# VHH binders against 1-(5-phosphoribosyl)-5-[(5-phosphoribosylamino)methylideneamino] imidazole-4-carboxamide isomerase 1 (hisA1), part 1

Every score and structure here is a prediction.

Target 1, 247 residues: 1-(5-phosphoribosyl)-5-[(5-phosphoribosylamino)methylideneamino] imidazole-4-carboxamide isomerase 1 (hisA1), of Ruegeria sp. (q1ght0)
Amino acid sequence: MMIYPTMELLDGRCVTLDKGNLDAPMIWHVDPVETAKGFAEAGAEWMHLTDFNALQGDSSNQDLVEELIRTAGLPIQLGGGIRSREQAEFWIEKGVGRVVIGTMAAYDPAAVAELAKYYPDQVVLAVDVWQGQVMTEGWRKSGAWTPEAFVKAFGNAPFAGILVTDIDSDMSDLDAQLGLISGLAEQAHSPVIASGVVRSKDDISRLKYLPNISGALVGRALFNKTITLEEAMETAQPNPEPVAEFL
Positions, changes and structure headers below are counted from each chain's first letter, unless a header gives other numbers; Kabat numbers aren't used for antibody chains.
F, E and O are the ipSAE of ESMFold2-Fast, ESMFold2 and OpenDDE, as the mean of both directions, binder to target and target to binder. V2 is 0.75 times the mean of E and O plus 0.25 times the DockQ between their complexes.
Where letters were taken out, [cut] stands.
The coordinates of atoms that the task and the answers printed are left out; those that the model quotes come from them. Centres of patches stay.

## First folded at step 7 (VHH; framework vhh_gocatamig_d2)

Design k01 (from a4 with N32D)
Fold by ESMFold2-Fast, scan of step 7:
Structure k01 (fold): chain B 247 residues (1-247), chain A 119 residues (1-119)
Amino acid sequence: as target 1 above (247 residues)
Amino acid sequence: EVQLVESGGGLVQPGGSLTLSCAASGFTVSSDYLAWYRQAPGKKRELVAGITSGGSTVYMDSVKGRFTISRDNAKNSVYLQMNSLRAEDTAVYYCATYSQDWKGTFDYWGQGTLVTVSS
């Protein structure tokens, strides 16, 4: 299972949000570019980047995101505010590894399925879940989709992955989160990436044995030093095949 | 204690220029981020420009190409060069930085400097 060290940007700073609350971010006093280089130096194969200004229609971070893409030393999957084919193509042309699309997919699933066909393995479908419904517009609006119906609507479109975020994480226990992710993974034709689940090494251990779970985002736990990136990657490695003993 | 002192505000005509300066004390040159925010009457405080310790910059969409942020670590100072000023740039401008200690991360703000762009 792949670990995606996760960086979230607000006003040029690394932040963590509780339940998406943009009015009270936890601010990390670190340089975004040096932090991303640190992820690459630790051996991460990919990182996840969310631009919260772009999510709000504000391009203030654009130059910083372009710098991260050029200099981080690992491929980036970028989310936040990508609402059109033209915006997706802009980032692909700038050298981003993958674009993460949520709101656009809920409003125009056919267009996003076609985008994934045109850019195979470069589009990630975001499925943000609150109270059993897919959320849109920066988690501010409940959509018409259940998570199951939403994933099913895309059939076998060639997404690089499906990124599942349980926004209810503070009110849902781990078993409920894993149930949601496992249920979606059973019907998904693309690899599923879990978000909002990893608080400790135990969460990684439980995720790596679920069918069709290809990776997990790890953000807050890295920034608050609950787990190191090296520990997360080691924990995600497959265990050696057990030797049977006959009694 | 981190203290920020802004200067350079004033009255200017549309199309004019101003340079804002912010001098910081009580923090090291290893501060990762220095920023300018503004608050216009009836609006929330918003980011205008930011600069990382490595020199990477961020700018609000409406000021890109008109404003330039820079820093001088030896003087613990940050600057905002404002060109082609518009009436909508009228606001109190605040310098901001962040400090981290064992109690957590703290936002530090200056007292603000008023910029008025006359009609």
Scores: ipSAE 0.140, ipTM 0.598, lowest interface PAE 5.5, mean pLDDT 84

Design k02 (from a4 with S31D)
Fold by ESMFold2-Fast, scan of step 7:
Structure k02 (fold): chain B 247 residues (1-247), chain A 119 residues (1-119)
Amino acid sequence: as target 1 above (247 residues)
Amino acid sequence: EVQLVESGGGLVQPGGSLTLSCAASGFTVSDNYLAWYRQAPGKKRELVAGITSGGSTVYMDSVKGRFTISRDNAKNSVYLQMNSLRAEDTAVYYCATYSQDWKGTFDYWGQGTLVTVSS
């Protein structure tokens, strides 16, 4: 299973949010560019990047995101505020590895399916779930989709992955998160990537034995120093579980 | 001890220019994120511009093209060059940097410098 070290940006800074609360971010005193280079140096194959200003229609991070794409030394999947084909193409032309699309896909699934066909393996479908509904507009608005119907609507569209976040259970209920993600992975034609699940090495161990889960985002636990990126990647390897684990 | 000291504020006519300076002590600006915030009466503090240790910059949309943030590592200082000033730029401007520990996020702020854009 692939580990995606995850960086979230707000006002040019690395942040971590509790359940997406933009009003009270935990701000990390790190250089985003050096941090991304550190992910590459540790051996990560991909990183995930979310631009919370862009999610709110604010382009203030654009130059920083372009620098990350150019200099990080690993491919980036970029999310936040990509709501048109023109915006997706802008980032693809800047060299981003993948664009992550949520709101646009909920409002115009046919256009996003077409985008995925035109840029195969460069589009990731975001499925953010709260109260059994797919959320849009940066988790601010509940849509008309159930997660199952939403994923099914895209059929065999060639997404690089489907990124699933259970907002209700974020950081609180692993069994509920695993149930949602596993259920969607059973229906999905594209690889499923888990988001908001990894708190410890034990969470990675549980994920790697679920069928059709191809990867997991790890953000808070890296910035909190709960696990190192090297430990996360080693734990995700398809090896037997250790006989004894130190807690 | 981390300290930030702003200077350069004042009264300026619409369309005029000002350069704000922030002198840092107790830490190195080349290793840290530094930002300019502003606060008008009755409003929350908002980010104006930021510069990462690597030199990448961020700007609020209303100042992009008019304001430029820069850093002088030898002087351990950060600057905000403000051109084409407008009445809505009137605010107290703060220099800030941030740190994190096990208790959460710590912000280090300067005392602020007042910029008034008026005739």
Scores: ipSAE 0.011, ipTM 0.416, lowest interface PAE 9.1, mean pLDDT 84

Design k03 (from a4 with S31T)
Fold by ESMFold2-Fast, scan of step 7:
Structure k03 (fold): chain B 247 residues (1-247), chain A 119 residues (1-119)
Amino acid sequence: as target 1 above (247 residues)
Amino acid sequence: EVQLVESGGGLVQPGGSLTLSCAASGFTVSTNYLAWYRQAPGKKRELVAGITSGGSTVYMDSVKGRFTISRDNAKNSVYLQMNSLRAEDTAVYYCATYSQDWKGTFDYWGQGTLVTVSS
């Protein structure tokens, strides 16, 4: 299972949000570029980057995101405010590894399925879940989809991954989060990446045994030093297979 | 102890320019993210411009093309060059940075410098 060190940007700074609340961010006092280089130096194969200004139609972080793409030393999957084919293609042309699409997919699933066919392995479907429904518009609006119906609607579209976030911590416990992710992974044709579940090494251990879970985002636990990136990656390694003996 | 001291604020006519300076002590600016924020009467504090250790910049949309943030590592300082000033730019301007230690992370702010754009 791949660990995605996760960076979230607001006003040029690394932040973490409690339940998506942009009005009260927890601000991490680190340089974003040096932090991303640190992810690469620790041996991460990918990182996840969310631009919260872009979620609100604000391009303030654009130059910083472009610097991260050029200099981080690992491929980036980028989310936040990518709501048109033109915006997705802009970032692909800038050298981003993957674009993460949420709101556009809920409102125009056919266009997003087509995008995935034209850019195979470069489009990630975001499935943000709150109170049993897929959320849109930066987690501000409940959509018309259940998570199961939403994933099923895309059939065999060649997504690089499906990023599942259970954002309802008030109603969902850890078992409920794992149940949701496992249920979606069973029906998904693309690998599932878990988001919002890794609080400790134990959460990684539980995720790696679920079928079709290809990776997990680790954000808050990394920035608050509950777990190191090296520890997370080591914990996510597959269990060694029994030694085969010919005798 | 981290200290930030702003200077360069004042009264300027619309269309004029000002350069704000922020001198730092107690840390080395070359390794830190540096930012300028502003707060107008009755409004929330907002980011104006930021600069990473590597030199990448972030600007609020309404100042893009008019303001330039820069750093001078030899002088341990950060600057905000403000051109084509408008009445809406009237605010107290703060420079900010942060430090990380074993107890966590901390924001460090200067005292602020007032910029008034008026004829």
Scores: ipSAE 0.011, ipTM 0.410, lowest interface PAE 9.2, mean pLDDT 83

Design k04 (from a4 with V29F)
Fold by ESMFold2-Fast, scan of step 7:
Formats: structure tokens, sequence, C-alpha cells
Structure k04 (fold): chain B 247 residues (1-247), chain A 119 residues (1-119)
């Protein structure tokens, strides 16, 4: 399973938000560019980047995101505020590896399926779940879709991945999070990437044995030093099951 | 011991220009993020501009195209060039940096330099 070190930006700073609360971000006092280079040096194959200013319609981080794409040394999947084909194409032309689309997909699934066909393996579908419904607009609005119907609506569109976040689960609800992710992975034609699940090495160990889970985002746990990126990647490696031989 | 010392503030008329400077010591300047914040009377501190170790910049929307942040690693200094100043830019301007060590994450601030834009 692939580990995606995850960086979230607000006002040029690395942050973590509890359930999308922009009013009280946890600020990580690190340089974003040096942090991203550190992900590449540690051997990460991809990173995930969310631009919270862009999610709010604010382009303040644009130059920083362009620098990260140019200099980080690994491909980036970028989310936040990408709500039109023109915006998606802007970032693809700038050299981003993948664009993450959530709100646009809920409002115009046909247009997003078409975008995925035009840019195969460069579009990631975001499925943010709260109280059994798909959330839109940075988790601010509840949509009309159930997660299952939403994923099914895209059929065999060639997404690079489906990024699943269970917003309303807490640390004690790991089994509920795994149940949701596993259930969506069973019906998805694209690989599923888990988000918001990894708090410790144990969470990675449980995720890697679920069928059709291709990767996991790890953000807060890296920044608060609960695990290192090297430890996360090592834990995600598959282990052979022992075969008991009865003599 | 981290030290940040701002200079360059003063009284200027609307439409005028000022350059703020921040001299830093006590940390590896070239590897650190530096930022300018401002605080008007009765308001919270707000981010004005930031610059990464690699030179990438961020700006608040109201100053884009008017203000430019830059750094000089050889002089351990960060600068804010302010053009087309407006009355609403009146504030104490602070230089800031961040440090993360085994004790956790810390904010470091300078003493501030007052910018007054009035006719």
Amino acid sequence: as target 1 above (247 residues)
Amino acid sequence: EVQLVESGGGLVQPGGSLTLSCAASGFTFSSNYLAWYRQAPGKKRELVAGITSGGSTVYMDSVKGRFTISRDNAKNSVYLQMNSLRAEDTAVYYCATYSQDWKGTFDYWGQGTLVTVSS
C-alpha cells in the first residue's frame, strides 16, 4: 500500500484542521518546500497537497503551490477549489500529477467523468462522507448523494483513484471507518485511497489487509511526530501469511 | 536565542512607499520560513506576506501587487517593500519565524515597527 505524506496549506503555512474548522487551525511551524523535499528524500512516491485558501476562492497560495510542483522532487496530487475544467487544466499544464475533484463531481458528475476520460490517471474523485452523505464545498454543505450512489454514478471512468474521507468518525470508530472504506472499495472500479484514518502504525496495519485499498494519506501523524514517514512506509509493506503445514 | 529586529516604519502619506527590514539571529536563517504580520489597534494580528526558504511567496489579497516580500540569506534579513500605501495599511508590522524542536513548535516575533499612513 502506498503512503501519501499529506500537506495542507492555509495562508502559506502547513496546518491541520479538525473536521475542516478553519477558525482554529493547528499550525505546524515548518517550511512547506523543505518539508515536501523531505518527503521525496524519505522515498515517498507521491504526496497529497490540499490548498485551503483555494478551497475558499483565495489564490494566495498559488505561487507556493507552483514552487512545490516544480521543486518537491515527487509528483503531487492537488486538492482544494478545483471546480471547473479550466482550473483542472491550468494545474495539469503546470505539471501537477493529479487533480482532486469533489464539489464539481457532486454538482456535475457527467462533466467530471468526461474530464477523467480526457485526462486518464490524472483525476482523483474525492468522496467526503458525513452522517451517511457526501459533503461538498470544503465540508460546509451536505449533498444529496449517498457515498455508494455517488461512486456508482461514475461507473468505469478512468480515475487515478477515489479518495475516501469519513469526516464524522473519531479515534474510537476505526471499525466504522474501515467498514465504509471497504464497502466503497468493493463497488469501485478505481483504486481507493483512505484519508483521515491513519493516527498510528496500527491503523496502517489494518488498512493494508483490506481488498482494493491502494494507499492512505498520512498528515497529522507525521507533523505531530506520532510516526515518521519511513515508519509509515515500512508498516504499509505487505507481509506473507504463514502457511501451516500439518504433518 | 532567537532574535528578530524590525526597522523602517514611519509616517507616510497615502500613495507613498516604505521598506521594512527585519534582522534575524539565533537560528539557521536560510532554512526558515519568514513572515510579516500586522496589527491595527483593536484588531487581531493578520498575515501580510510570507516567504519560504526556497523563495516562494504568499500575500494577503489586499496587498497583492502593492507589497513585495524578499529575503537576503547572506545578511540574515527579510524585507517588505510597501508601495501605494493606504490609510487601512496603518498598523504595527511584525517580523515572525517558526521553530520546531524536541520541546514542540514555537512562534518567534520581533518587537514591531509602526507604520502610519495619513495625510
Scores: ipSAE 0.000, ipTM 0.291, lowest interface PAE 13.9, mean pLDDT 83

Design k05 (from a4 with N32H)
Fold by ESMFold2-Fast, scan of step 7:
Structure k05 (fold): chain B 247 residues (1-247), chain A 119 residues (1-119)
Amino acid sequence: as target 1 above (247 residues)
Amino acid sequence: EVQLVESGGGLVQPGGSLTLSCAASGFTVSSHYLAWYRQAPGKKRELVAGITSGGSTVYMDSVKGRFTISRDNAKNSVYLQMNSLRAEDTAVYYCATYSQDWKGTFDYWGQGTLVTVSS
């Protein structure tokens, strides 16, 4: 399973949000560019990047995101505020590895399926779930879709992955989060990437044995030093099967 | 080892301009993120402007278009050019730098320089 070190940007700074609350970010005092280079140096194969200003229609991080794409030394999957084909193509042309599409896919699934066909393995479908429904507009609006119907609507569209986030506020309900992610992974044609699940090495160990889970985002636990990136990547590797014993 | 020394603060009238300078020693600024923060009386310290090692900038909304952050790697310094100053800009301004990577979260602050916008 691939570990995606995750960086979230707000006003040019690395942040972590509690349930998407933009008014009270936890700010990490690190250089975003040097942090991304550090991910590459540690051996990460991909990173995830979310631009929270772009979620609000604010392009103030654009130069920083372009610098990250040029200099990080690993491919980036970028999310936040990509709501048109033109915006997606802008980032693809700038050299981003993948674009993450959520709100646009809920409002115009046919257009997003076509985008994935035009750019195979460069589009990631975001499925943000709250109270059994797919959320849109930066988690501010409840959509018309159940997660299962939403994923099924895209059929065999060649997404690079399906990024599943269970927004539920109850962190003690890990079994419910794993049940949702596992259920979607079993019916999805594209591999599933888990988001919002990894708090410790134990969570990685539980995820890596679920079928069709190709990776997991690790953000808060990395920045608060609960786990190192090297530890996360090592834990995500498959365990070798024990050799037969003669008795 | 690391030192940041601010200068350029003072009293200025509303609508006036002021340039703050921050001289760094004990490290080379060319590889570091540099930022200006301010703390107004009775308020928490807030980010005013930041500049990455590659030159990308960020500004808080209330100063965008009025303030400009810049770096001079040869002089090992960072600057904040403040134009169209308002009474609300009155604060102690601090220069800061952050960790070079994600391993160590550490930041270094200067002692601060007072900017007063008044008649």
Scores: ipSAE 0.088, ipTM 0.530, lowest interface PAE 6.3, mean pLDDT 85

Design k06 (from a4 with T52S)
Fold by ESMFold2-Fast, scan of step 7:
Parts: sequence; C-alpha cells; structure tokens
Structure k06 (fold): chain B 247 residues (1-247), chain A 119 residues (1-119)
Amino acid sequence: as target 1 above (247 residues)
Amino acid sequence: EVQLVESGGGLVQPGGSLTLSCAASGFTVSSNYLAWYRQAPGKKRELVAGISSGGSTVYMDSVKGRFTISRDNAKNSVYLQMNSLRAEDTAVYYCATYSQDWKGTFDYWGQGTLVTVSS
C-alpha cells in the first residue's frame, strides 16, 4: 500500500481542516515548497495536493501549485476546483501526475469517463461521502448519488484510483470509515485510495489488508508529528504472515 | 536571537503608496515561507500576501493588482509594495516566517507596523 503524504493549501499556507471547515483551518507553520521536497527526500513515491482556494473558484495559489509541480521532486496528484476538461488538461500539460475530479464527475459523469479514457491513469475520481450521499462543491452540497451507485456508474473507466473520504465520521469512528471504504473497494474496478483514515500506525495496519486498497492519504498525522512519513511508509509495507517453521 | 523587524508604516492619503520592509536577524530566510498579515480594529489577523522559498506568490483578493510582495534572500528581507491604498487597508501589518521543515514547525512574527489610510 502506498502512503501519500498530503498537503492542503489555503491562502498559500499548509492547513488542515476539521471536517472540511474552510472558516477555521489549523495552520501549519512550514514552507510548502520545502515541505514537498522533504516528502520526496523521505522516499515518498507520490504526494497528494489539495488547493482549497481553487475549491472556492480562487486561483491565488496557481503560481505556488505550478512551483510545487516543477520542484517537489515527486509526482503530485492535484485536487480542488478542477471543474472542466480545459482545467484538467491545463494541469496535465503543466506536468501534474494526476488530476482529482469530484464535483464535475457528479454533474457530468459521461464527460469525466471520457476524460479518464483519454488520459488513462491520470484521472482520480473523488468520492466524498456525507450521510450516505456523495457531496459536491467542496463538501457544501449534497448530491444526487449514493456512493455505490456513483462508483458503479463509471464501470471500467480507467481511473488511476478512486479517492474515498467519509466526511461525517469523525476521526475516532474508524470502523465506520473502514466499512465504507471496504464496501466501495469491493465494487470498484479501479484501486481505492483511502482519505481521512490515518491517525496512527494502527490505522495503516488495519487498512493495508483490505482488498483493492492501493494507498492512503496521510496529512494531519504528519503535521501533528503523531507519525513520521518514514514510519507510515514502513508500516504500509506488506508483512509476511507469522509462520512457525516447525513448532 | 531570532527577530523580525518591520518598517515603512505611517499615515498616507487614499490613493497613495507605501513600501513595508521586514528585516530578519538571527537566522536566514532563504528556505522559509515569508508572509505579510494585517489586523484591523475588531477583525481577526488575515493573510495579505505570501511568498514561497522559490518566489511563488499568493495575494488576498482585495489587494490583487495593488500590492506586490517580494523577497531578497541576500539582504535577508521581505517587502510589501502597497499602491492605490484605500481606507479599508488601515491596519497593523505583521511580517511572519515559518520553518521549511515539516518535522519541526516554528513561526516568528514581527512586532507590527501601523498603516493608516486617511485624509
């Protein structure tokens, strides 16, 4: 299972949100560019980047995101405010590894399926869940889809992954989060990436044995120093089954 | 000892310009995110402009096109050029910097410099 060190940007700064609340971010006092270089230096193979200004239609982070893509030293999957094919292609042409699409996919699934077909393994489907419904508009609007129907609607479209976030489970309700992610992974054609699950090494240990889980985002726990990136990556590695050699 | 010292604040008429400077001592800024914040009476402190270690910038919507942030690593300084000033820009302006290292977070704030836009 791959660990995606996760950076979330608001007004040029690294932040973490409690259940997506943009009005009360926890602000981390680090340089975003040097932080991303640190992820690459620690051995991360990918990072996840969310632009919260772009979620609100504000392009103020664009230069910073372009700098991160050029200089971080690892491929980036970028989410936040990508609402059209033109916007997705802009970022792909800037060298982003993957674009993460949520709201557009809920409103125009055919267009997003075609985008994934045209850019295989470069499009990630975001499935943000609140009270059994797929959320859109940066978690502000309840959509028309159940998570299961939404994932199933894309059939075998060649997504790089399906990024699943359970918004209404708080971080202490891990069983509910794992149940949702596991259920969607069983129905998904593409690998599932878990988001909002990892608080500790124990969460990674539970997650890595679920079928069709390709990775997990780790954000808050890295910035809180609850776990190092090196520890997260080590924990995510497959362990050989404990086997007695002739007891 | 780590210090950030702001200068360049003062009284200016609407439509005028000011340049704020922030000089760092006791450490080098070259790898740090640098930012200008402001706090008007009765409001929370808000980010005005930021600049990454590599020079990428971000601006609050109400100052875009009017303010320019820049850094000079050789002079260990960050600047805010403020043009077309409005009464709403009246605030104490703070210089801030953050650790480049995600493993250990530190922040440093200056004492602030008052900008008053009034006739």
Scores: ipSAE 0.033, ipTM 0.518, lowest interface PAE 8.3, mean pLDDT 85

Design k07 (from a4 with S56N)
Fold by ESMFold2-Fast, scan of step 7:
Structure k07 (fold): chain B 247 residues (1-247), chain A 119 residues (1-119)
Amino acid sequence: as target 1 above (247 residues)
Amino acid sequence: EVQLVESGGGLVQPGGSLTLSCAASGFTVSSNYLAWYRQAPGKKRELVAGITSGGNTVYMDSVKGRFTISRDNAKNSVYLQMNSLRAEDTAVYYCATYSQDWKGTFDYWGQGTLVTVSS
């Protein structure tokens, strides 16, 4: 499975949020461009980028995101505030690898399915779950969808992936997170990318054995140095076949 | 019910200043994105300035350094301070807030306030 080193931006800085709380970010005091180049140099094939200002309709990170796309040295999967076809096409034309769509998909699933057909392998469906419902608008509003009904509504639309985040699960709820992700992966036509699960190497080991999971986002654990990107990528590799011979 | 009410427009000479005010009701300014748009006769409506719930600001290139958007959470209002006004700034100015519509556009608009820059 693929490891997506994950960078979250707020006011031009790398941050981590606890359960999406924009009012109390942890600020990492690193340069975003140098950090992204570091991901590429470590051998990452993709990175995930979330623009939290864009979630609020604020384009102040736009120049920084464009610089990251040009200079990081790996393809970027971009999320945050992309709520129209025009906004999605803007970023695709700027050279982003993939756009992540959540809120728009909950309000107009037909338009997002059409977008995925027009840009195959460049659109990722975001499924953010809190108390059994799909959340919208940067996790501030409960939608009308269950996660299962939401994924099923898209049928065979050619998403590059389905990004699943279980917002309300904590450390003690890992089995609940894996159950949700595994259940959605079983129903999904597109491969599932797990978000908010990886806190240690053991979490990666459990994910890689679940069917139809193509990757996992790793953010906070990289920035707080709980795991290195090299360790995460090594752990995500398939286990070698047993070498033992029996006579 | 979301309402936005603009005030402060008027006639000024080139080089003059105006402060536009937008009073919000039915929602909390500190928790929402607020923006100023303008529309001149025969032109499309365009974004002038915006302010996020976190206080970050955005400006169109032609007004950077001349206009300043600000917010007063206690008064539930947003403001646009306009300095060094030019004839090209003549327009109806609208206050808007982010819609939760799938289109990702602003669906709550004030009635507009006219700014005329001429001698």
Scores: ipSAE 0.000, ipTM 0.128, lowest interface PAE 17.0, mean pLDDT 81

Design k08 (from a4 with S56T)
Fold by ESMFold2-Fast, scan of step 7:
Structure k08 (fold): chain B 247 residues (1-247), chain A 119 residues (1-119)
Amino acid sequence: as target 1 above (247 residues)
Amino acid sequence: EVQLVESGGGLVQPGGSLTLSCAASGFTVSSNYLAWYRQAPGKKRELVAGITSGGTTVYMDSVKGRFTISRDNAKNSVYLQMNSLRAEDTAVYYCATYSQDWKGTFDYWGQGTLVTVSS
């Protein structure tokens, strides 16, 4: 299973939010560019990047995100505020590995399916779930979609992945989160990436045994030093083949 | 031993300009995020401007177009050019830096330099 070290930006700083609350971010005192280079040096194959200013229509981080794309030394999947084909194409042309689309997909699924066809394996579908419904607009609005119907609506569209976040489970309700993610992974035609699940090495151990889960985002636990990136990647490795020996 | 030393603060009239300087010793700034924070009496410290190792900049909304952050890696320094100063810009201004590697993250602050905007 692939570990995606996760960086979230607000006003040029690395932050962590509790359930998307922009009014009270936990600020991490690190250089974003050097932090991303550190992810690459540790051996990460991909990183996840969310731009919270862009989510609010604020382009303040645009130059910083462009620098991260050029200099981090690993491919980036970028989310936050990408709500049109023009915005998605802007980032693809800047060299981003993948764009993460949520709100646009819920409001205009045909346009997002078309985008995925023109940019195969470069579009990630975001599925943010609250009380059995897909949420939009930074988790502010409940839509008409169930997660199952939403994923099914895209059929075999060539998404690079489906990023699943269960936002109504508290941080200690791992079983509910795993139930949602595994249920969606069973019906999905694209690889499923888990978000908001990893608090410790034990969470990675449980997640890697679920079928069709291709990866997990790890953010807060890296920044608060509960787990190192090396530990996360090692824990995500598959079990070695057993060898019979006579001694 | 990392040390940051600010200079350039003082009393200035509304509409005036000041340049703040921050000189670093004990480490090389070229690989670090450098930032200016400020703290007004009774308020929390807030980010004013930041500059990445590559030179990209971030500004708080109230100072955009008025303040410019810059770095001089050869002089191991960071600067804040402040134009069109307002009474609400009155604060102690701090230079800050962070580790270049999240594994060995550190947070260093200067002692601050007072900027008073008043007639």
Scores: ipSAE 0.041, ipTM 0.441, lowest interface PAE 6.7, mean pLDDT 84

Design k10 (from a4 with T57K)
Fold by ESMFold2-Fast, scan of step 7:
Parts: structure tokens; C-alpha cells; sequence
Structure k10 (fold): chain B 247 residues (1-247), chain A 119 residues (1-119)
């Protein structure tokens, strides 16, 4: 299972949100570029990047995101405010590894399925869940979709992954988060990436044994020093197979 | 010991210009994110402009096209060129930097410099 060290940007700063609340960010006082280079130096294969200004239609982070793509030293999957084919193609042409699409997919699933066919393995479907409904517009609007119906609507479209976030579950509801993610992974044609689940190495161990879970985002737990990136990646590795012996 | 010393604030007429300077001591700025924040009376402190070690720049929407952030690593300094100033730009302006150390994350702030835009 791949660990995605996760960086979220608001006004040029690394932040973490409680249940997606943009009005009350936890601000981490780190250099975003040096932090991303640190992820690469630790041996991460991919990172996840969300631009919260872009979610609000604000391009303030664009130069910073372009610098991260150019200099971080690992491929980036980028989310936040990508709501048209033209915006997706802009980032693909800038060298981003993957674009993460949520709101556009809820409003125009046919267009997003076609985008995934044009750019196979470069489009990630975001499935953000609040009280059994898929959320849109930076988690500000409840959609008409259940998570299961939403994923099913895309059939066999060649997404690089499906990024599942259970917004309303807290730590006491970890089993509910794992149930949602596992259920979607059983139905999905594309690999599922878990978001908002990893609070400790034990959460990684639980995800590692679920079918069709290809990876997990780790953000808050890295920034607040609850786990190291090296520890997370080591925990996510498959258990060694028994050595064959010939008698 | 890290210190940031700001200068360049003052009273200007609407439409005028000011250049703010921030000189760092106790560390080298070449590897650090550098930023200008402002705080107007009764409002929260907000990011005005930021610049990465590699030179990428971030601006708040209301100052884009009017303000320019720049760095001079040889002088260990960061600057904010402010043009076409408006009454709503009136605030105390702060220089800030973020750094990672083996012992954790450090953030450092200057003392602030007052910019007043009024007739």
C-alpha cells in the first residue's frame, strides 16, 4: 500500500482542517517547498496536494503549486478547484502527475468519465462523504449522490484511483470510516485511496489488509508528529512471504 | 537567535507608493519561506504576499498587480513594493519566516511597521 504524504495549502501556508472547516484552519509553520522535498528525501513515491484557495476560485497559490510540481522531486496528485477539462489539461501540461476531480464529476459525470479516457491513469475521482451524501464545492454543498451510486455511475472509466474521504466520522467512528471505504473498494473498478483515516500506524495496518485499497493519505499525523513518514511507509509494506525451502 | 527588523512604513496619500524592507539576522534566508502579513484595527492578521526559497510568489487577491514581493539573499532581506495604495491597505505590516529545525518548526515575526493611507 502506498503512503501519500499530504500537503494542504491555504494562502501559501500548509494547513489542516477539522472536518473541512475552511474558517478555522490549523496552520503549520513550515516552508511548503522544503517540506515537499523532505517527503521525496524520505522515500515517498507520490505526494498529495490540495489547494484550498483554488477550491474558492482563487489562483493565489498557482506559482507555488507550479514550483512544487517542478522541484519537489516526486510526482504530485493535485486537487482543489479543478472544474473543467481546460483546468485539468492546464495542470497536466504543467507536469502534474494526476488531477483530482470532485465537484465537476458530481455535476457532469459523463465529461469526467471522458476526461479519464483521454488521460488514463492521470485522473483521480474524489468522493467526499458527509452524512451519507457526496459533498461538492469544497464540502459546502450536499449533492444528490450516495457514494455507492456516484462510484457506480463511472463504470469502468480508467481512473488512476478513487480518493475516499469520510468527512463526518471522528476517531470514535473509525470502524464506520473503514466500512465505507471497504464497501466502495469492493464495488470500484479503480484502486481506492483512503483519506482522513490514518491517525496512527495501527490504522495503516488495518487498511493494508483490505482488498483494493491501493494507498492512504497521511497529513495531520505527519505535521503534528504523531507518526513519521518513514514509519508510515514501513508499516504499509506487505508482510514478507515465507522463504521456500527444498529438502 | 533569529531577528527580523522591518522598515519603510509611513503616511501616504491614496494612489501613493511605499517600499517595505525586512532584514534578517541569526539565520540565512536563502532556504526560507518569507512573507508579509498585515493587521488592520479590529481585524485578524492576514497574509499579503509570500515568496519561496526558489522565488515563487503568492499574493492575496486585493493586492495582485499593485504589490510586489522580492527577496535579496545576499542582503538577507525581503521587500514589499506597494503601489496604487488604497485606504483599505492601512494596517501594521509584519515580516515573517518559517523554518524547520531538527528540534521542530520555528516561525519568526518582525515587530511590525505601520502603513497609513489617508488624505
Amino acid sequence: as target 1 above (247 residues)
Amino acid sequence: EVQLVESGGGLVQPGGSLTLSCAASGFTVSSNYLAWYRQAPGKKRELVAGITSGGSKVYMDSVKGRFTISRDNAKNSVYLQMNSLRAEDTAVYYCATYSQDWKGTFDYWGQGTLVTVSS
Scores: ipSAE 0.043, ipTM 0.488, lowest interface PAE 7.6, mean pLDDT 84

Design k11 (from a4 with M60A)
Fold by ESMFold2-Fast, scan of step 7:
Structure k11 (fold): chain B 247 residues (1-247), chain A 119 residues (1-119)
Amino acid sequence: as target 1 above (247 residues)
Amino acid sequence: EVQLVESGGGLVQPGGSLTLSCAASGFTVSSNYLAWYRQAPGKKRELVAGITSGGSTVYADSVKGRFTISRDNAKNSVYLQMNSLRAEDTAVYYCATYSQDWKGTFDYWGQGTLVTVSS
């Protein structure tokens, strides 16, 4: 299972939000560029980057995101405010590894399925769930989709992954988060990436035994030093499988 | 030991310009995020401008197009060029710096420099 060290940006700063509350961010006083280089140096193969200003229609972080893409030394999966084909193509042409699309997919699923076909393995479908509904517009609006119907609607579209976040569950309700993610992973034709689940090494251990889960985002737990990136990656290594013989 | 010292504040007429400087000692700025904040009477402290180690910049909406943040790593300093100053820009301006990596956080602030825009 791949660990995605996760960086979230608000007004040029690394932040962590409690349930998406933009009015009260926890600010991490670190240089974003040096932090991303540190992820690469530790051996991460990918990182996840969310631009909260872009999520609100504000391009203030654009130069910083471009710098991260050029200099971090690992491929970046970028989310936040990508709501048109033109915006997605802008970032792909800038060299981003993957674009993460949520709101656009809920409002125009045909356009997003087409985008995934034109850019195979470069589009990630975001599935943010609150009270049994897929959320849009930075978790501000409840959509018309259930998570199951939403994932099913895309059929065999060649997404690089499906990024699942359970907004309803707080960090103490891990079983509910794992139930949602596991259920969607059973239905999905693309690999599932878990978001908002990892608090400790034990959470990584539980995730790696679930079918069709290819990775997990780890953000707050890295910044508050609950786990190191090296520990997270080691814990995510697959256990040797027992050898089975054909009878 | 670690210090940030701001300078360049003062009284200026509306439409005028000022350059604020912040000199760092006890650490190397070339690896750090640097920012200018301001606090007007009765208001919360707000971000004015920020600059990464690589030179990417962020500005508050109220100052975009009027203010320019820059850094000089050889002089261990950060600057804020303020043009077209308005009465609403009156505030104490603070220089701040942050840790260069995710392993620790250092949050250093200067003492502040007063900017008064008034005729």
Scores: ipSAE 0.012, ipTM 0.455, lowest interface PAE 8.6, mean pLDDT 84

